# Ledger of designs, part 12: VH-VL binders against o81304

Target 1, 187 residues: o81304
Amino acid sequence: CSIFANPAQRAKRKLLELISEEDRGLRTQKDPKKRDEIVNAIESMTVIGRSSITTDDSLSATWRLLWTTEKEQLFIIEKAGLFGTTAGDVLQVIDVNKRILNNVITFPPDGVFFVRSDIDIASPQRVNFRFNSAVLRGKNWELPLPPFGKGWFENVYMDGEIRVAKDIRGDYLIVDRAPYNWTESFV

## First folded at step 5 (VH-VL)

Design v11 (framework fv_nezutatug)
Fold by ESMFold2-Fast, scan of step 5:
Structure v11 (fold): chain C 187 residues (1-187), chain A 121 residues (1-121), chain B 107 residues (1-107)
Amino acid sequence: as target 1 above (187 residues)
Amino acid sequence: QVQLQESGPGLVKPSQTLSLTCTVSGYSISSGYYWHWIRQHPGKGLEWIGSIYHSGSTYYNPSLKSLVTISADTSKNQFSLKLSSVTAADTAVYYCARELYGSGRYYFDYWGQGTTVTVSS
Amino acid sequence: DIQMTQSPSSVSASVGDRVTITCKASQGISDYLAWYQQKPGKAPEPLIYAASSLQSGVPSRFSGSGSGTDFTLTISSLQPEDFATYYCQQYDSYPYTFGQGTKLEIK
């Protein structure tokens, strides 16, 4: 219901333009110049989001991946074809009140890989996480995988549409609010 | 190919609500960023009405005040405009348009054909 | 709101002529400007974006220039199909605003 400020709107539009055809980051891995442009746009968003609270209840959402530099996630997306599937939506499902964050990679029609995490709000922009369990699930089978790791990420910018984060490994994540809520399907 | 098609009544009485729908084909609304409504008064220029991000965030032209509502139905691949308490000044051709931020696009790259709305009596 | 002013409001020209139309923003909009062509009874079609980038499929006789507040659309050698109304649009900030239009007429 409100017109946002020109600098914030301009910076967000530039960021969205830069990432829109980067295949969630796969194209960017081979293009250092494009990566630098996107990182510069993220720095602009970081300045705009400075001193904002990005760990409040508004963080609770089904977030959909738009772009990332995370090598492990991109590797899984790229290699899905080797097993006769393609990655669908890649999601980060956060519930601040329940203190959970689930990382989800869908493999339509029946597959999903998800990692359950516990979260702790460390500051207005920083979230600590610890992997709890991981599951690779198909139509009639489920393979539990041992979880490994903990870390933190900082939401350097967040609004009603997108969220921009940087993690402990120096990787970036740009997500938007999905038009649906993801829930775990049991049957 | 991406196509946008407006639909709705061509004649609306003063004080009623104008309701228009834009149906998108060849592209998913949830894959785009912002979807817009623009209108053109007879013999005049273009006026931006508002936009919606597929998650539900909306932006409206302040000159239309609280009279405008835009909504999206991603399951039907449609987005809609409601303009309440219409007057003769709302007589115009209404267009829907896509704003895609890819391939150097940063403007309205696809428009619907337009639907004429006359407010009379 | 950012006001967009086009000049001239109309121009009469002959096939083969070089035509220029200008667009002035009331405040700086960098290069966030697009140009559209509209023929009678049709929807506007994009010609130029980012002030100077030519839309795919648009003839090279169309060109755009400018940044900040002053912008120009040029048609280097007017063709019969170019007689139309042309609009500039800023997309720097909401609300998006358009110029009043320039009608290009045959002499």
Scores: ipSAE 0.452, ipTM 0.802, lowest interface PAE 3.0, mean pLDDT 88

Design v12 (framework fv_nezutatug)
Fold by ESMFold2-Fast, scan of step 5:
Structure v12 (fold): chain C 187 residues (1-187), chain A 122 residues (1-122), chain B 107 residues (1-107)
Amino acid sequence: as target 1 above (187 residues)
Amino acid sequence: QVQLQESGPGLVKPSQTLSLTCTVSGYSISSGYYWHWIRQHPGKGLEWIGSIYHSGSTYYNPSLKSLVTISADTSKNQFSLKLSSVTAADTAVYYCAREGYYGSGSYLFDYWGQGTTVTVSS
Amino acid sequence: DIQMTQSPSSVSASVGDRVTITCKASQGISDYLAWYQQKPGKAPEPLIYAASSLQSGVPSRFSGSGSGTDFTLTISSLQPEDFATYYCQQYDSYPYTFGQGTKLEIK
């Protein structure tokens, strides 16, 4: 099956265009007009994805952050330099059948911030989650951190390239399927 | 700046597989955009072959059917074209290109490799 | 597939002339049309996107117009460096298709 530049493909490409130089959302935090343009593009994707199932087995993947409005995540990415590193890939590793979602922020060469979550599928587009453990890990050390809270997110659009989500706090997340599968490398 | 460079054999025998690689510098393929292969037959126009997104998602010209495969190696910052069962009709200059994003939903092949000539002959 | 047809296939002109090249799509493509310039032995260079928007660095003597099925590229006052082959390209849907080219040559 060939995919053509139909309305769905055009809306997706417009969204990718808008976020391509936004430094995962850091630049957008200072540009309300740009944020509004991106949110409008997300709304177009939401319309296209309406009534689709985005919580099936194809949700199981290593997802890589392209853009977000989540202040806490962006703060961590921005401040990595204060500790002599820079944030690498920011990932969500989801396995629907195992009912897990792990949030990963890499700090090359040896660092990772890793948050384990349990998930349950609430509807064709909604996932509930609960944080159950967190760890900041270096080459030869680990610092366990207390888990924080619970919530939900809705995957308003998903295909073979990207996923677009909105969460309980009204934050947005745009991710793509990473060109690799993430695994723990320290053990 | 962004630079693309094609590499591969300039002479291929009929019925064999043509393999070309595009090496990208100044930009990471895994950072986004669609990356394309385009060819130009002697004395004729341009023909779009296909494209790839770094996730492995590919789009191919239906006229080439099952004969074309495009792949990406993000660790080497390269993407490659394989065209199987070649004939004299596949003799062309082969280009790799980036499809850039320009405001208002507009797209353009903004960076091209220099092109590599492939002759299919016995 | 969307067929792109350019007219003329070749045109002879002198420096200072106004030159118009047309491109017709077999179906409506809105403004999803680009123009490229190609000199012998070189890769194509982008000129215009969205039917009428000039790429950065392209001289203002180049202009594009049209929407739907009929498009034009105009060079208002031809310069020596403008002698080349010009291609239109639709990016409305896959497969992307190009016109057959228009060769602009010295009269």
Scores: ipSAE 0.318, ipTM 0.769, lowest interface PAE 4.0, mean pLDDT 88

Design v13 (framework fv_nezutatug)
Fold by ESMFold2-Fast, scan of step 5:
Structure v13 (fold): chain C 187 residues (1-187), chain A 121 residues (1-121), chain B 107 residues (1-107)
Amino acid sequence: as target 1 above (187 residues)
Amino acid sequence: QVQLQESGPGLVKPSQTLSLTCTVSGYSISSGYYWHWIRQHPGKGLEWIGSIYHSGSTYYNPSLKSLVTISADTSKNQFSLKLSSVTAADTAVYYCAREYYGSGSYLFDYWGQGTTVTVSS
Amino acid sequence: DIQMTQSPSSVSASVGDRVTITCKASQDISDYLAWYQQKPGKAPEPLIYDASNLETGVPSRFSGSGSGTDFTLTISSLQPEDFATYYCQQYDDLPYTFGQGTKLEIK
């Protein structure tokens, strides 16, 4: 609220610059040099955020995907076009008090794929998660899918705009706070 | 394609609150990073007022922090400036601008046309 | 705050002339500097970012140089549409600050 620009703002600007035209990570998959540049920028954010608490109540939000290296999410986003749709917002909806995290991929106007998870706050920066259920939903139908397991991620940086995380598989995630709150009945 | 348009009163009385709105078309405020307010005093240079990220995070020029509030309404694709306790020194042309980082454009790549605000009794 | 000082405050030139405008920062800003052109009654338009990179669509007669505290904008062969006021801006630190402007006038 009352903060002047500092090293964190400079590092954040560099990170946002690097990802701004990367199509959430799809373009980066074709460019290993760009991926390395982004990873180096994330390491700078890790240094800045190393003593920060990133698992408090401010983690509760609808987070929107800006960039990732996670192959499974990128595959789904890329292949949506083959079936006459495009991926809309890709979200991570966290509620620390309820201990839940839902991963959401929207397919406007009527489609959504989401995976429900329970979370456990392991440290000031680490969150453990366990997938409980998954569903692919259209306008008047639902298809339940098997859940895919469990893991952890560490938030290496978080503020009022963005969050940067690294997960158990070594994948990276950069998200921002969405301008809306997503619920399972969101339309 | 991207266009920004300022709107608000052209005349404000001293001690009142100035309220301006920037309407963005051709681009979603929620798809960008930061959105800014900048002003230009008559015959003088440019002064940065502040910025907002669509999440509601704001940054203000310290010289104006106690007087300025910036807000965003993503459903209307607008962001707004309120400047309280205005004086004749706040007479200026007010601009809104987009912050962008790309391979051919950087920082304030699109500006509104500007709206003239006169503070006078 | 980082103070930005431009020199000269005004310059008179003729079409075809080479024009140089300078900008000095009160502290090291690396290459986090942009240049803008403003014509009477209009909003500023971006010309250069990161001290030396041209914005898309900006004519090649414009060039920027410098790093640290001293920066220069050069117009190699002035055209009639170039008569305007030019501003430098640092974006290394908040608050963002601008130079006072250099008015380029026809001789």
Scores: ipSAE 0.662, ipTM 0.852, lowest interface PAE 1.7, mean pLDDT 88

Design v2 (framework fv_mosunetuzumab)
Fold by ESMFold2-Fast, scan of step 5:
Structure v2 (fold): chain C 187 residues (1-187), chain A 122 residues (1-122), chain B 112 residues (1-112)
Amino acid sequence: as target 1 above (187 residues)
Amino acid sequence: EVQLVQSGAEVKKPGASVKVSCKASGYTFTSYYIHWVRQAPGQGLEWIGWINPSGGSTKYNEKFKGRATLTADTSTSTAYLELSSLRSEDTAVYYCARDSGYNLFYYGMDVWGQGTLVTVSS
Amino acid sequence: DIVMTQSPDSLAVSLGERATINCKSSQSVLYSSNNKNYLAWYQQKPGQPPKLLIYWASTRESGVPDRFSGSGSGTDFTLTISSLQAEDVAVYYCQQYYSWPTFGQGTKVEIK
C-alpha cells in the first residue's frame, strides 16, 4: 500500500488518537493537560475547516458522541452506574430540512433520555437551537420533563466521518456518524 | 532548553541491525511527533518516518517499510529508530527531529538532534 | 511521492548581493481548504543538522534574519537571501509536507 496522509487526514488522526481512551470525556475532566492537548488538536481542525460549509444537508445524520467537555452530559453518563444501568450510545440526531436536533442518551436495555430541539441555520457553520421538550422513558413508562434552554453551536469541522463543534458555553463536542439511523422507536 | 540528544556513532556489518536513540528534554514529549531523517555522506536528506509518542502510532516512507521500526518510551522521553538488514547504502547520518506543531498542524521540523553516524561496511 | 526539484544545484554570489534558489514540486502542495502551501526551507552548514528557516512557503521561523524570504505558490517556490552574508554559506533544502515529507536535492550557496 502506497497510501499516505494529507494534512487534514494527519490532523484528524492525531485528534482521534488523543480522545480514543478518554471515556467520552470523563477521564479528561480530571486531566487539564490532556484537555489542553485535545483543544489544541481541535484548533488544528478548526483551521482546516475554515470557510467550509458545515450546515448543509450532510449535517443531517445520527451523530454518536466520541468526546465532550459538557459537564451535564458527562454527569448523566457517569452516574448511570449508581442506579444499576450503564449509558449506551449518546447521540445527536439532526435533520436540517426538518429543522430538528434531538439529543439522546440510551440506557440499555430499555431506557432512553432525550431532548427535542428546533434548529435554525444562522451561518455556514453556526446552528441556533431551542429545546422544545424532554422525556425520560423506561420499558412501560414515560416521564415528561419541562423544556428549557436555547443556544448555538458552530461546526468548526465536518467530513464524511466526524464532526467537531464548539458551543455558546465554550464546550466542545466530537462525534462520528453512527452506523445506524436512530428513531424514537429504537430500543 | 528544548533539545534532542542522540546516541553515539555505530559501526555495523551488512545484515546487522542498529538501534539509534533520541532523548527529548525541555518540552512535553507526548505533545509533538518525532521524525527520523537520514543523510548519506555528501548527499541530501531522506525522510524515514514519524512516530506520535502519545499512543505510539507511526508512519513510514514506503522505501523503509519492513526494515525500519520506530518506537518511543514516554517514561524516559526517548524515541528510537531500529533499522534491520543493513546494507552499505544505509551508511548515513541519522537525525531525529521534532514536529514544529504542539498538537497542531505539522509545519516543519523545528528542533533537530545532533545526528548519529551509522557506518555499514564489510 | 511528491518529487521536489531545486535549481540551481550550486550558486556563487558575492557578499551583499541577492541569492535566489528555486524549488519545484511534481504536484501542487497548496491545500485548497486552508489556502496554505505545505512547503518549508532549511539551511544546513557542514557538520550540523538542518535548521528550519521558512514554513508555509513564506513564514519566517522565529530568530531567522529578515534577509531570508520565501515566496511562491502551488508548484513553484523561491527562497531569497536579499544580501548574502558570510554566515549564509550553506546548503539549502526545500521540503514539502503536503503528504509524507520529501526534500529537494539541495542548493549549495557559496561566496563568489
Scores: ipSAE 0.000, ipTM 0.469, lowest interface PAE 16.5, mean pLDDT 85

Design v3 (framework fv_miptenalimab)
Fold by ESMFold2-Fast, scan of step 5:
Structure v3 (fold): chain C 187 residues (1-187), chain A 123 residues (1-123), chain B 107 residues (1-107)
Amino acid sequence: as target 1 above (187 residues)
Amino acid sequence: QVTLVESGGGVVQPGRSLRLSCAFSGFSLSTSGVGVGWIRQAPGKGLEWVAHIYWDDDKRYNPALKSRFTISRDNSKNTLYLQMNSLRAEDTAVYFCARDSGYSLFYYGMDVWGQGTTVTVSS
Amino acid sequence: DIQMTQSPSFLSASVGDRVSITCKASQDISNYLAWYQQKPGKAPKLLIYAASSLQSGVPDRFSGSGSGTDFTLTISSLQPEDFATYYCQQYDNWPYTFGQGTKLEIK
C-alpha cells in the first residue's frame, strides 16, 4: 500500500507516473505547470539521494531516456517526427572503468547518431565530460562530424532502475536501465 | 572575422523601459552549442553577467534581473536583444554583448565581445 | 551563487616582473574558469579558458593554473601593455559569476 510503502519508493513512483505520458519531455515543453510538478518530484528524489554515491561502478550501463528538459535532445526528437523520421531509443552508454560516455540517438532501422565522450569522476555525484568524436551512421555509410564541448552533470539519485541527473545548464535528465546493452556494431 | 556591435543605449528616467540590440556577423546562432549574452559593468565597478541565449532558444538569466529583463534574438537578422523594464539607477552601466566559443551545450569562455553601449538611468 | 574572490585587488609591479593573481571559488568548480583582461574604456578580452588553456592570439607570457577552488593567473615577464584590470569568471553553474577584479599598475 502506498501509505505503508517506503517513502523513497512512493516518491519514485510519483515521478515515473508524472513523466510517463510526456513524450520524453516534448509535451512538458508546452506545459509549465506540468514542468513544475515534475521538477518538484525531482527535488524529492534529490533529497532522497543526498550524500549517496552515484558515480560508482553501478553507473556503468546503457541508460535509456525517459524524460528531459534538454532542448537540444528534444529538438532532435521533435524534428525527426516532423520530417517523417522517427527517433528510436535515446541512450547514454556509460563505462566508468573505461572513463567513457557515449550519447546515442537511434533512427530505426539502420540509422544512428552518436557522440563519444571521455569522463572524469569529480565527486560522489558529479561527472565531468568532454566530447571526443561524433558520428552520423547509416546502413552502408558513415559521416564523421567535428566534436566540441565539455560539461558536467550530477546524478542526484540513482538505483537499480533509474537515474536522475541535473547538468551544468540546469537541465534535468531522467533515464532507466535499458533492457539491452547498446554496442557500436551494425553491419 | 567575427564582430558584435551593441546599440540602443542612452539616458532614460527611472521606471522606464529600454531595448538594447547587438548585431553580430561571422557566425550563426543556429549553430549547435553557440550562445550569445549580455554582461554589464557599472561605472568603476566589476563585471556582472546579465543573461545568455543559446541556439536552441535556451535562456539563462541572472536571478536578480530575471523579473525585469528579457533576452531574445532574431536569427534571420543575426541580432540579439535585451529588453529592460522598470529601470533603476543601479542599472546604470555599460552593457556588452559577447559570444561563447563552444559548439555544444558547453561553455568555453566569452571569446568575442562588442565595444559596449552605455545606459544611464537618471532623473 | 558561487562567489569568486580575487587577491590582490590592487597590484603594482615593474616591467619584467613575474606577477601572479589568485582567484578563489566558494565551491568546487573543477576547471570551469576563465580569465579576462580589460583595459580602460575597452571591452574585456579572453585570455584563458578551462583554467589553463591559452586563448589563440594571447602572448605565451600569460598562463593559468589551478583546479577545484584555487586558481592563479601568472604573467611571467610583465610588459607595459599588460597594465589592465584582470577578472576571473566561473562557468561551472548558473548564474555566471566574476571576481571583483585585480587592477595591475606598472611602477
Scores: ipSAE 0.000, ipTM 0.468, lowest interface PAE 15.1, mean pLDDT 85

Design v4 (framework fv_cafelkibart)
Fold by ESMFold2-Fast, scan of step 5:
Structure v4 (fold): chain C 187 residues (1-187), chain A 124 residues (1-124), chain B 112 residues (1-112)
Amino acid sequence: as target 1 above (187 residues)
Amino acid sequence: EVQLVESGGGLVQPGGSLKLSCAASGFTFSDYAMNWVRQASGKGLEWVARIRSKAYGGTTYYADSVKDRFTISRDDSKNTLYLQMNNLKTEDTAVYYCARDSGYSLFYYGMDVWGQGTLVTVSS
Amino acid sequence: DIVMTQSPLSLPVTPGEPASISCRSSQSLLHSSGYNYLYWFLQKPGQSPQLLIYLGSNRASGVPDRFSGSGSGTAFTLKISRVEAEDVGVYYCMQALQTPYTFGQGTKLEIK
């Protein structure tokens, strides 16, 4: 009906409203009740996306972080201020045809933490990944960092605006399509 | 196919100027640091200059023998590297090679792709 | 500046025999990352240099396994287990720990 949004649109709106003021997940770490509400909304999106294909060519994009439960990523974002910088966009750059996934944390104006990964499409919703390199760079310097292992994530819902995923460690990720494409030459 | 092609070499008088170009194809040029390396006839290799990617600040480095006379630059929109050579001396006579460097510590290839070189002769 | 010294400068070898080239640096090339910023190149007659070994011991793409690099700090070796006629040319070591990047003087490998 034109008066009411369909169930997918309502569930998506509710999810985005719940995460809108959570500081990408930092505030949620202190609030288990809020975490449960967001996870319940993700569960609704999972039901809606149950039979969809989320590993096709439309997965290729520069994805921008909206919310996550991943402790390591949130720690980096939180502690950036202690070193005289602020975390900018946090990105996941995926190219299905090239079989790559790069995790990017920007530190404007000149810094970036960058992890390269290879991916393998395991099913209509599951992507396997393995880290192959990591670097922290500033304006005129770079520091190699050891990458950590491999894993998988499942895109439980994806459309033209957002993607919702869960990973091997039980962490959640909500991203939208960035209004720009990121490459290693982006400054 | 990954390829680098130099051009712009030739005969020039002492005190003159030349601008060398290096056209890159088959890879994402903007992601790599680039080098110029020269070799005088029958002599060894001498590193001349390096430029980092713009993502790493586009920082430039020069050998002391060419500092203040040569300028390395890049145009990522044209996939082209340049070497502006001013106040040329007879000892600058050499084949000039363009070479791709990884630029990234975790891409450890060093100078893994080289052009065929362009000859610069400084003579009166 | 870091000075790179190669020995021998001339290396006549019988085909099928092994060959070794030494490279010494005036300062340690071992970075805090655990890598040695030492590279080996081959320049065949009339051709551009080609990368053989990067970061001390890693073979570049397409390089036969008869080539190996070893060493750490200030002393490095390039070994060819069985020299073939196509291996003739001048071999150079190079450091990229700091600018200016510097090359050794070169070792000319010839078939005797």
Scores: ipSAE 0.000, ipTM 0.444, lowest interface PAE 19.4, mean pLDDT 85

Design v5 (framework fv_nezutatug)
Fold by ESMFold2-Fast, scan of step 5:
Structure v5 (fold): chain C 187 residues (1-187), chain A 122 residues (1-122), chain B 107 residues (1-107)
Amino acid sequence: as target 1 above (187 residues)
Amino acid sequence: QVQLQESGPGLVKPSQTLSLTCTVSGYSISSGYYWHWIRQHPGKGLEWIGSIYHSGSTDYNPSLKSLVTISADTSKNQFSLKLSSVTAADTAVYYCARDSGYSLFYYGMDVWGQGTTVTVSS
Amino acid sequence: DIQMTQSPSSVSASVGDRVTITCKASQGISSYLAWYQQKPGKAPEPLIYAASSLQSGVPSRFSGSGSGTDFTLTISSLQPEDFATYYCQQYDNWPYTFGQGTKLEIK
């Protein structure tokens, strides 16, 4: 043990500090220079995670969104205020053995946007996915939505705390392990 | 609102390279969609040729034996098809189309060009 | 590759008839199926996506159903402008593949 943090811990700390006040990516959309800094930090994590296996059983978790460039998801988060709510936790629930990945956006107190996907492990870092169904639910209403298509993402870095991914569109995702497990509930 | 328009030569000689361009208006080619080429032989059905994403990632129909190249020019808001070593069998109407890829809200091939007729003949 | 087979290859019908066209995939494609209408000399127009979702501006007499391998396009009351060729298309996997088409002709 040294008084110096190792290079991986320093790179991870820098990434987390850069995204800490970016409102999950919404503020970054208006600041290209900040986006470049975050992308450079992600590239450092990619180098550190090179040749690692990021699609094993440790991928199974409730992942909580810290930052993303994905414009559809950010649009949903941003527009929640127009309907008298705000986005709560944004989650990606993965179960490798069940071959599922569910995207969840909560809208306290009563709302949830839920997208179901199937996954297939393509390589040590690549996951193929396809959308099955989606629903937007409020306390006494429900609107099914038709999610389409399929793609892939690569977990370029993963450890016991965070996961960093790039997808087929060139979008980035940074998540941490949520302190709880998400379970769908319905009446 | 979004419109696609194919352009290129209507007549190509056998063994030459067919070059077609799709011009996109009312929408940016880099806005997170796939862009496709599809063709239709006279009196026959539709055949998917390939696709491109603005990052340069391409997917091609294996039946074309690597004779196809698709490229994008985001500064001109265009994407293009090159089909090398053409024969009379490549005579068809060629269409370009937009596709959401994966999306929470969008359909597959939801916007198509009008098509351009290409005849391969000496 | 996923093979798409339509039935029938052609059908003759009268205005006001209920018409059903079937599309079968060689393997499961969930709901990743679209239907297109093509009139002579024109580009295909999208009608249905995700097997059952109606495209914007398409008349409500058109409907789609099915999942997995067996899909159906129904026209509840045929109109003169509906005489065209109809195609199904899977978008579950590359390469995208189309059915051979069903030609709908006036009786």
Scores: ipSAE 0.014, ipTM 0.571, lowest interface PAE 7.7, mean pLDDT 86

Design v6 (framework fv_pozelimab)
Fold by ESMFold2-Fast, scan of step 5:
Structure v6 (fold): chain C 187 residues (1-187), chain A 120 residues (1-120), chain B 107 residues (1-107)
Amino acid sequence: as target 1 above (187 residues)
Amino acid sequence: QVQLQESGPGLVKPSETLSLTCTVSGGSISSYYWTWIRQPPGKGLEWIGYIYHSGSTNYNPSLKSRATISVDTSKNQFSLKLSSVTAADTAVYYCAREYYGSGSYLFDYWGQGTLVTVSS
Amino acid sequence: AIQMTQSPSSLSASVGDRVTITCRASQGISDYLAWYQQKPGKAPKLLIYAASSLQSGVPSRFAGRGSGTDFTLTISSLQPEDFATYYCQQYDSYPYTFGQGTKVEIK
């Protein structure tokens, strides 16, 4: 039955309202009160999702960034214009069965930055990851970068539309299922 | 500005499948919920269901066994199929955008509606 | 499903009148209530959401009140373009449900 519980419906709607005009989190960085409101909405989602399984096969998808507190991603998005480009899609491409998670930032028309990770499902909501490789790619060139690090994130809520996560650094991530599958460009 | 336009046959025979398409122009279908709502002649409004651009759907339980909503993001369209129709399905069918944001909320844009008559 | 009951089913009024329409939910819906205006042959238009929040572009003569189960829509000074049917809608839980409508007719 697709009947949605009142608290879950309300909490999700409130979260989407709060992030709708936040420019993926860039505007929120300037507004601590708005950040607190969004974090409180995320905590409501966490309560609603607390016993759910968010690491099953439905986690396999191309996830598109809606909002984050992660300073490194936001810095890249904000500063792309200074180098004559604009950040396009910011994606997490997850395949649970292949045990991979690739973080992708596109720079139309021909640029992409992606970080490859191996994942391990630690619990119904926790995913452990280890950075495997990173590459910055342009039209006719490719520059490998040295990724270091490992961590975890917990998908505190997930449904057919959105996923809400908290990571080892205390950062938040809100993504939706992209209307496409991300594919690598060959040129 | 965002505009929605319904299209499909105005006459469907009993027991057949009703098929309607909503074309969205002036904005992307991405990041919104898209809904179908119907209104039988002289009666009130009935919510049919929604689809998110990812393909995730939710339906009115009264119609769930017969209704299918699908989305084609490349064409900026979403569609409704309603199987096994009867005279009770005669209605004006509206498509609408469902949004939760500043200054714009719930069903903020509607198509003009298309009358579907179920008759032999 | 939450049942929405509107009263009256119709009313007659003159330009300049204050008009009040009532909507009652069969269970508590907090402030998750919207009001729509529908003119003959046209799609509904959102007037108010969250029980009392005015949709952008809607004239300030429209006002919503209420919480829980009892809600009202007030038009403080009725204009010629306000003669229409008005619907309340709850969006607290699925399925979304509408009232049966209140027709505001010219006296």
Scores: ipSAE 0.453, ipTM 0.806, lowest interface PAE 3.5, mean pLDDT 89

